# VH-VL binders against ADP-ribosylation factor GTPase-activating protein AGD1 (AGD1), part 8

Target 1, 225 residues: ADP-ribosylation factor GTPase-activating protein AGD1 (AGD1), of Arabidopsis thaliana (Mouse-ear cress) (q9fit8r1to225)
Amino acid sequence: MHFAKLDDSPMFRQQMQSMEESAELLRLRCLRFYKGCRKYTEGLGEGYDADIGFVNALESFGGGHNDPVCVAFGGPVMTKFTIALREIGTYKEVLRSQVEHMLSDRLLQFVNGDVHEVKEARKRFDKATITYDQAREKYLSLRKSTRLDVAATIEEDLHSARTTFEQARFHLVSALSNAESKKRFEFLEAVSGTMDAHLRFFKQGYELLHQMEPFINQVLAYAHQ

## First folded at step 14 (VH-VL; from q5 with light chain E98H)

Design u6
Fold by ESMFold2 at other seeds, look of step 14:
Structure u6 (fold): chain C 225 residues (1-225), chain A 119 residues (1-119), chain B 112 residues (1-112)
Amino acid sequence: as target 1 above (225 residues)
Amino acid sequence: EVQLQESGPGLVKPSETLSLTCTVSGGSISDYYIHWIRQPPGKGLEWMGTIYTSGTTNYNTAVQSRVTISVDTSKNQFSLKLSSVTAADTAVYYCARHETDSSGAFDIWGQGTMVTVSS
Amino acid sequence: DIVMTQTPLSLSVTPGQPASISCRSSQSLLYRYGKTYLEWYLQKPGQSPQLLIYKVSNRFSGVPDRFSGSGSGTDFTLKISRVEAEDVGVYYCMQYIHLPYTFGQGTKLEIK
């Protein structure tokens, strides 16, 4: 665990504050990275839409007319080209989805989930601290002359406030530990998965176009008549 | 049984980066906060910063723009880097340990290492 | 920053006689739960500092009982009931309840 000692000391609280500040700085970096990822995935989506539009235009240009140019563009080999171009577009959409899931969503979970939980745990801890301090002051003000029923209530309130305080303190420790543990390993895993998604995208695109090479040569030979 | 030992070059040129290590023996570094404290010749003590068991840090605002404290768990070592040094950074540099609230802030100190900043 | 002011900055003491060093902080060092975090360190000639007293009055392990600490709020005192030759060095007070951690200027103790 990231905490060696849990005693409530000046250095323990300074460690907690340092972890809260570190988490906030990382949240800002993650938010900027998330915005970059959103722009990238939006660009991939727009690129997919453009790919489909390009193929639709090519099909329309080559379809249904009786002139030699339209017949050549609409022939069986040209149909293979338009099918391949559509498939490349679908590879781009798969890449967009993978980047969103592997990286963009995880960045947002850290920003809106994990760091949010640290902030909420801090608020609960601060409130429980005030209640515990007040209960301790009442207890330390007890006199021998205090009515027994009043003293018993004050002692019960102190016990309850201490229990709530310790629970809130350990919940804050847990939230900080969770946020800290996600820093390096989770980020490296997400970025590596995104890189693998790019590798697959280019490999699939290359393999598809490589299979088209004989048909490309056929069209080029026809065009050079 | 726990011992701390500072090491690094004794001479550093102005504008360069001072780099020191603190090696811990006889204990688990996961249990300790490590502090760096320096002492210019004939002068008092200045706390430079602390690294916690979480790996997060606090620095003295007087040096925070130039100082970095880090840990290398595989070597059981802590490091101090101080960039853009001047003659004013000439000092003995100590690392010190904090373990528990019931034993004070700096219960174990290293021997210290002298660093001179000169052309 | 909390400024820690020691007086005197230097003193000479005949062996066997008492010594007293004062430390004043610019702000109260009272912390939560009634605890006060004021410490005393001794740096013997040519050595690293060593912890003497923590939380105002608690002697660190191995520190002789001729050393005692007292005080509250902003005013603190280290006393040596009978100074010995091994007590020569520079004494520092220190606080760490607020960042940055700060030391007093030091008090040099010499034997007459």
Scores: ipSAE 0.716, ipTM 0.904, lowest interface PAE 1.0, mean pLDDT 89
Fold by ESMFold2, look of step 20:
Structure u6 (fold): chain C 225 residues (1-225), chain A 119 residues (1-119), chain B 112 residues (1-112)
Amino acid sequence: as target 1 above (225 residues)
Amino acid sequence: EVQLQESGPGLVKPSETLSLTCTVSGGSISDYYIHWIRQPPGKGLEWMGTIYTSGTTNYNTAVQSRVTISVDTSKNQFSLKLSSVTAADTAVYYCARHETDSSGAFDIWGQGTMVTVSS
Amino acid sequence: DIVMTQTPLSLSVTPGQPASISCRSSQSLLYRYGKTYLEWYLQKPGQSPQLLIYKVSNRFSGVPDRFSGSGSGTDFTLKISRVEAEDVGVYYCMQYIHLPYTFGQGTKLEIK
């Protein structure tokens, strides 16, 4: 992202303010989206915990290797079912982690990191501006009769205040540029990545369950005897 | 030498959207703020809005609910869209450039394009 | 909005004579660092506006030295020391310190 000439002009400050407003509007939307993402990923995590609990209960109900209950449920096929159900649970945990990393963490980084840095950089810029304005007013009020050591101190203070102001301006420009680049590039990538993560999750689940069809049919045939 | 050229339909029906393009030649649009200014026949100048190098905008409050200014960097073009037009939107529309504080707000203007809003 | 008020709205000048146009803003146009962002534009008949003077008194490139700007705060003046036939058109003052950017109503200059 490119600023037209790094001058401190009315239009330059108006550009900065337009970028700050854009970032703040997006921050509010990101907060709402983050809450939804966190709730969703927490639900996936709870779903994983429930999957493990379900599989544990099924294994316990079935008993050991040669247990009559295990034999009644088709023995070795029961073991394949519990293995498959655990694997589906791990696919959910992978999806949860991917949504959290690709989207939830990035939304939070934008809100708490990138936009926060813009706000802090603005505060430092405003403070440095006030100090520089005051130092400039003192310098412009100098008289030819002003004592030389007092004038030298005022000139040194002006130089220092100007340097601090220029640094604060650069930091604010950098923070704004970073936030704008994330708006244009990272959120599109993040949303698309989470959709791809869901595609892979359902593909893996389907392929695993499709492999279970002959074992499902085996148990059904046994139950009809 | 940087030049700006406005283009678009000269006639727009009421309630429709006015769409104009400003094409930049002889310079890099990454260096410029672009403004849209209009002038009704026989009347003065009205600033409509500005698009910055960041892609963010500011609009005149008088038109902000109806105006959109955008950029297509691959074509070196800026666009103005004004929705829900009426006869009051009949004007010559200019695009203008700002580059630096040392040469004023609007140092290069396009030739302007007349847009008439009529049934 | 900052209202820019020009006087007169029309004037006729004998070639070679001076002309003066006033512009008053509803708020001070003084900005940081002693800069004042008041500009003058000329729109010749059938043409786009062109920048004459920026920041009160700086002539834009190619503008003859018979044009001068002055003023401070809320009161500004454009002067033409010797009006020539090519100076015919409408003159606008403009501010961009605050949004929205605003122009004066224009002053039409004619030759007698």
Scores: ipSAE 0.653, ipTM 0.887, lowest interface PAE 1.3, mean pLDDT 88
Fold by ESMFold2, look of step 17:
Structure u6 (fold): chain C 225 residues (1-225), chain A 119 residues (1-119), chain B 112 residues (1-112)
Amino acid sequence: as target 1 above (225 residues)
Amino acid sequence: EVQLQESGPGLVKPSETLSLTCTVSGGSISDYYIHWIRQPPGKGLEWMGTIYTSGTTNYNTAVQSRVTISVDTSKNQFSLKLSSVTAADTAVYYCARHETDSSGAFDIWGQGTMVTVSS
Amino acid sequence: DIVMTQTPLSLSVTPGQPASISCRSSQSLLYRYGKTYLEWYLQKPGQSPQLLIYKVSNRFSGVPDRFSGSGSGTDFTLKISRVEAEDVGVYYCMQYIHLPYTFGQGTKLEIK
């Protein structure tokens, strides 16, 4: 629980300030992390493109079924290798997509969405505070000699300003609470999901190549005689 | 009834980190702001920092580069860490509670724990 | 930082007589909506501080009615209408309207 007490006191406002500062510090860290994640996923994408190029080159070297060069270099063997290498490439593209969705997108939502909402809620709260302060000052300056219609207007303005102020205060509390929730739990989940995506990527690659191990050893033995 | 109890080593060597714990009994720590206040022997009171129910903090600028206040909800405990201590950090350290401004800033205090910084 | 200046720093009082302690802040402690978050604490010998008065003039629960607080702006006063032996200790004023929270230097009250 982020807020237990909502009385508008110096300590309450100091708590809000502390949460805003914490959110801004986290925003800066998320932006740096996002840049690292983007470079990583771009690298995976470039690696996938390189995988495709390598597999295409290997296919061309091995030739088609009716190609005499293909027979000389073991064309059916090369075809099995290119199929396996292409599958490993697709695992890398899945990993890239998972890291982007699980981590990069969440980092951007925090930076551009959640913290932005805190900043906008603060601006609205500050404006509502000024209006409420002014309305209260006018109300407290009323004299018994003040015209009844003027006094009634000042009282109505005070009520409206207080309502707007309390709404703005609650909205700022809500925005701060949301940002703190993201800080505490959601990023741990995102990083852990990213690690699980890496585990699955390596497991899939290992399983594929492990199933091919007898064939690889047979081909190596043939090449060495 | 709610009680606060400070604990930690009474002696800390210069340049090391002072580490204290404030244990809350008879109440939920999620309901209170907790403050740390210190008092050098024979001298006045100095507010060091506050931890809010959100887990965020404010620190006295005089010590902000060296102080960390944190909470462990599973142990019903707050902690104070003060790094790079010197003899000037010798003091009685108090934790104090704030629940509502209708009962003041620091309505419940711990008994205090003396920390001496000496080689 | 708001400097809180107490006068006197030491006070010796005959039991049954009144006592008055002044606290002056380096800037106004008036908060929005007419509120002022100025407090008085008593630290008896060998004890932790205890809250006496909050928001200038409100007695904390269990504090005898011989204690009263007053003041506004930068000038505040704690009065004890009839000092008793149990009132011995150091009195502190404190503000928490602005960070950092600051205490006065303390006023030591002794019995003559």
Scores: ipSAE 0.648, ipTM 0.878, lowest interface PAE 1.4, mean pLDDT 88
Fold by ESMFold2, last read:
Structure u6 (fold): chain C 225 residues (1-225), chain A 119 residues (1-119), chain B 112 residues (1-112)
Amino acid sequence: as target 1 above (225 residues)
Amino acid sequence: EVQLQESGPGLVKPSETLSLTCTVSGGSISDYYIHWIRQPPGKGLEWMGTIYTSGTTNYNTAVQSRVTISVDTSKNQFSLKLSSVTAADTAVYYCARHETDSSGAFDIWGQGTMVTVSS
Amino acid sequence: DIVMTQTPLSLSVTPGQPASISCRSSQSLLYRYGKTYLEWYLQKPGQSPQLLIYKVSNRFSGVPDRFSGSGSGTDFTLKISRVEAEDVGVYYCMQYIHLPYTFGQGTKLEIK
C-alpha cells in the first residue's frame, strides 16, 4: 500500500526520502507529546502519594475509642471516610498507569524503536549502495584481455554486493512502511484510549461518592444537633 | 481507461487560497503517484509537487511554503491547495499520473483547469 | 535546481523535412544502472502536454516512429525524421532525477 512499485527508480528513492522526512517530523512531535505526557503522569503519581498522606493524617487525627476527638467522629464514621478516600486514590493510580501504558510507552516505542530502525536501515542501505557501486565500477572496467580468474572474482563480488544491496533496500522499505502505518491509526487509538481512561476514572469517583451521599447527609444531620 | 480530471473555481481573489481537485476514473489510486504541474499563460511548465502512494509529499521549493497536496481515497480524488495567491499564480493547473518508470514520469495528464487570480 | 536549456526556442519546418531539437541539462542526468532519465513532451495547440519519449530514446505508446531521441550525460536531442502537420506545438524536455523536477523553456514547432 505504501509502495506500489519497488524498482529502484528516481521516484522510488524520492518517495523513500519523503517518508524518512515524514517519520522524523513525527518523531519530534511525539517527543514533545511524550514530555507533556510524562509531566502529567508524574503529577498523577504525586497526587496519589498526597492522597495517601491525607488519609493517614485523617486516621491519625481520629484516635482510639476513648479519645475525645474520636467520640465526635465515631470509629465507624472515620473508617468509612478513610476507606472511600483510599479507593479514590487507587482510581488515580490506575489512571496514571493506564496513561503510561496506552500513550507514553507507545510514544517512546515510536521514537526509540520504529524511527531508530528507519535510521539504522538507511545507514545499512547507504553502506550497501557504496559497496555495490564500487563493485559495478570494477565490473564495468573489465576488458576482454582480463584474466579469467580475475574476471570471475570481480563477477562474484558484484553478485554478492548486489544481493546485500537488495536485502538492505527491502529492509529499508519495510522499516519505512512500518513507521508510516503508525502515522495512520496508531496515535488515534492511543489518544482515544487515554480519553476513555479519563472517563472511567471520573465515573468511578462519581459512583463512589454518590453511594456515600446518604451516609454523608446522615452525619451532617447529626452534627447540626 | 484511466483518466484524470481537474476541477475547481476559475477565479480566485488575491491573498485567498486556491483549491483544486484531481478526480481519477478507470483506475486504482493506490498504484499512482500524482503530480501537480502549472503553466502560466504563454509560458512554460512548472512542477509544483508530488504525492506518493504513501501519502507523503515532495514540493517545489519555489512554492513549498504555500502548497499542500493531499488525497481522499474515499472519493478517488487528490487535491491541491495554494495559499496567499497573487497574479503570478494565474495559470492552467494540471494533474498528471506516474505509475512506473517503464512508461515515463507523466504518462497521463488531465485536461487542465484555468485559474485566474484577479481582484 | 537543474536548468534545462532548449535550442532552438522556435523553428519553422517545411512538411516532409526533418527537425532537430537540442536539450542541455546543467548536470548529468545519468542515473544508476546505466539509465538516463530525460523525457520529451509535446503540447499541441489547446491541449495538455503528452509524453513522447522517456529514458532518452524510448517512444511512448502510440507515438509515431518518426520521433526519436538520443543523447547522454547533459546533451540530448529529439529528432523528427519527417515533420507532419500534426507535429505542430511546443516541445519540452524534462528531468526528474533531482528535485525539483524541471522542464526546458519549450521549442515551438511550426509548419512553413
Scores: ipSAE 0.726, ipTM 0.908, lowest interface PAE 0.8, mean pLDDT 89

## First folded at step 19 (VH-VL; from u6 with heavy chain I34M)

Design x5
Fold by ESMFold2, look of step 19:
Structure x5 (fold): chain C 225 residues (1-225), chain A 119 residues (1-119), chain B 112 residues (1-112)
Amino acid sequence: as target 1 above (225 residues)
Amino acid sequence: EVQLQESGPGLVKPSETLSLTCTVSGGSISDYYMHWIRQPPGKGLEWMGTIYTSGTTNYNTAVQSRVTISVDTSKNQFSLKLSSVTAADTAVYYCARHETDSSGAFDIWGQGTMVTVSS
Amino acid sequence: DIVMTQTPLSLSVTPGQPASISCRSSQSLLYRYGKTYLEWYLQKPGQSPQLLIYKVSNRFSGVPDRFSGSGSGTDFTLKISRVEAEDVGVYYCMQYIHLPYTFGQGTKLEIK
């Protein structure tokens, strides 16, 4: 769809170059976005570790049974709180994993897969172009006095070089079309999926804490009597 | 029969953004390379840029920092935005089409729209 | 940038007489496969430009056969074998093998 006309004209080659430049600019943006995603997912992982450490410290603080602090921070209501805090941590770890899979991995696939394939196809096209140009020069320089076996070889070399050139040209067209199509669809899907993952994370967290609200109020009321 | 029609405001204040639209009828814009060309009063023609069927662009280096060309396939339209305009940007603006190598670079032109940049 | 230089810049011709317009590019317009991408446009008074000749010598659809183009490399010519009243306007040559695309400065043709 991206290449309605395939004749090898100046505008066709200018279109190809424009698509290569666009892909490279987007690759750089994807790398910057990937770095942001990695920092975010690392922060979620550190947050999970901190959640577990906080819960462990809270449980330990309630460990002695000879003082009022031990009784207040032990028992069934406080156990519900520590269980809920651990569950929030697991929701956070699920979010971290989903962001990594849905966004980070897709950004890398574009950079290392799709744009890399464009660069390789361009290199093959450039080599085939040189070979074809050289074969054309030899063919155009033929004279009637040229040995028949030499002329036949030059003509076969021209045919082979032309065929290889056209194959390389259409392979580059295919690689460019694939990269252009993927950036128009896959990026939108990845960002939207990441937003859905956040929605589910906050919904689960809200539902869990909403169920804890009576116990929160109970402890607050006890603290003020 | 394919026709092109430019539209947009005829007067733009200095430092603001000139915004024009070209509407294609009788054909699909997705099949063509589309161009903007301008002509200051009493002067020659200047190519401003091209948008390809891929949606990617090339711009004249003289205006590349200020120009954006984009396409809206659902409306069969493409547009020109030129930022930070001055009196030097006063011109008739044309859109043009390229279809095939067996034809010229600009085989169909719009009627043109005059844009004046003044206070 | 490829500079396209036209001569003359204006031309006054008696109806029925021939006219010739020259265009010179600052670089060769020869492209791959033996093709040369030099074009001629006519802008009639009050109208948009219209394509006359593409790839040096090919008349665009509907262009009368009294128009002919020739040339190679950097030197090109548009000829009108018999000028008619409808031929009045400004003629431009143009190249697009190198970015940016560039036009000549124009040749105004008038009837004596």
Scores: ipSAE 0.662, ipTM 0.888, lowest interface PAE 1.5, mean pLDDT 89
Fold by ESMFold2 at other seeds, look of step 20:
Structure x5 (fold): chain C 225 residues (1-225), chain A 119 residues (1-119), chain B 112 residues (1-112)
Amino acid sequence: as target 1 above (225 residues)
Amino acid sequence: EVQLQESGPGLVKPSETLSLTCTVSGGSISDYYMHWIRQPPGKGLEWMGTIYTSGTTNYNTAVQSRVTISVDTSKNQFSLKLSSVTAADTAVYYCARHETDSSGAFDIWGQGTMVTVSS
Amino acid sequence: DIVMTQTPLSLSVTPGQPASISCRSSQSLLYRYGKTYLEWYLQKPGQSPQLLIYKVSNRFSGVPDRFSGSGSGTDFTLKISRVEAEDVGVYYCMQYIHLPYTFGQGTKLEIK
């Protein structure tokens, strides 16, 4: 955006309104995405709880690692499987936490920070516009017979109102430009980080189960005898 | 010197999507308010929509459900897509720029491209 | 929508004589800070429109001084003090104060 060429024209005001509408649509999209993310992390949490329940049931069936019945079942290898399944559950809880902090928290930060700043900048611009309009009306009402000290005050007020108005106008442009530019980079980082978290989760799970493969094959061969 | 050139198919079948591209040379597309304006044969001018320096848009309410204007800054181009076309969409399509400063007006127009909607 | 109504829709003028084209908007085009945004365009035969006048009365660069614009509120006029053969074409007024942006229906100027 090039500030030196953005005169306050009907098209400029229409541009600003279009940018504000775009920012509000983005806020709504961020809130919808947040709700989807929350549902997903709740699902991961429920999945973790289910994993723990499954492992607990398996341990109870085997009678634990010091149970004579467990030893008779081939218990030392079964205990390794139970420990591995608990570790996979732990990886899932880490994934849940990472998605929450990397994506959910950032979506709310954008909504509460950047979009809030746009709304505050609009309020300041609207107030400055009213003040400027009022100062112009008083200035245009000046008569040639008006006292010099009264006229000087009115002219000073007009100058101050114009300056404040231009500052508020450029601040609103800046806030809107910031919101537009941050949506691309912030979303990309958050989603990419979430994908990396999933990569790490599956890699850890694979490596753990790969270590279990000899024990799996040993038990299967034993069961076929 | 800034120049605008429209390009795209001259014939489009009814119910399909009309797609046009405006290529800007001699200046950056993001420095101007860019517009699509059409003129049916023998008729007057109709503004279709604007893409602003911010990349956001406004469309004529008469076509807003069917029109999309977008920008490709890497090619210094902006485009018009008009879906579900009928014979009423037959027109010369112009791209035009409007300056952003106080001397602003539609000072540069493309040469126009004729689009006919027929089977 | 702001309707822009031009009169006449067609006129024939003897070279060297004046011409006048009126444009009436359905709503005031007065904007903030006393500004009015009304533009005039000429579309010569076989050509794209070209800008003549912006903000009611300002001639665009390269436009001959025989073209002048005036008016306020809802009533605007384009005058050509002495028409030349090169002035043949269709003249349009245009507003962008309110969406959608609208043009007048056009005034065809011909030489007798």
Scores: ipSAE 0.574, ipTM 0.859, lowest interface PAE 1.7, mean pLDDT 86

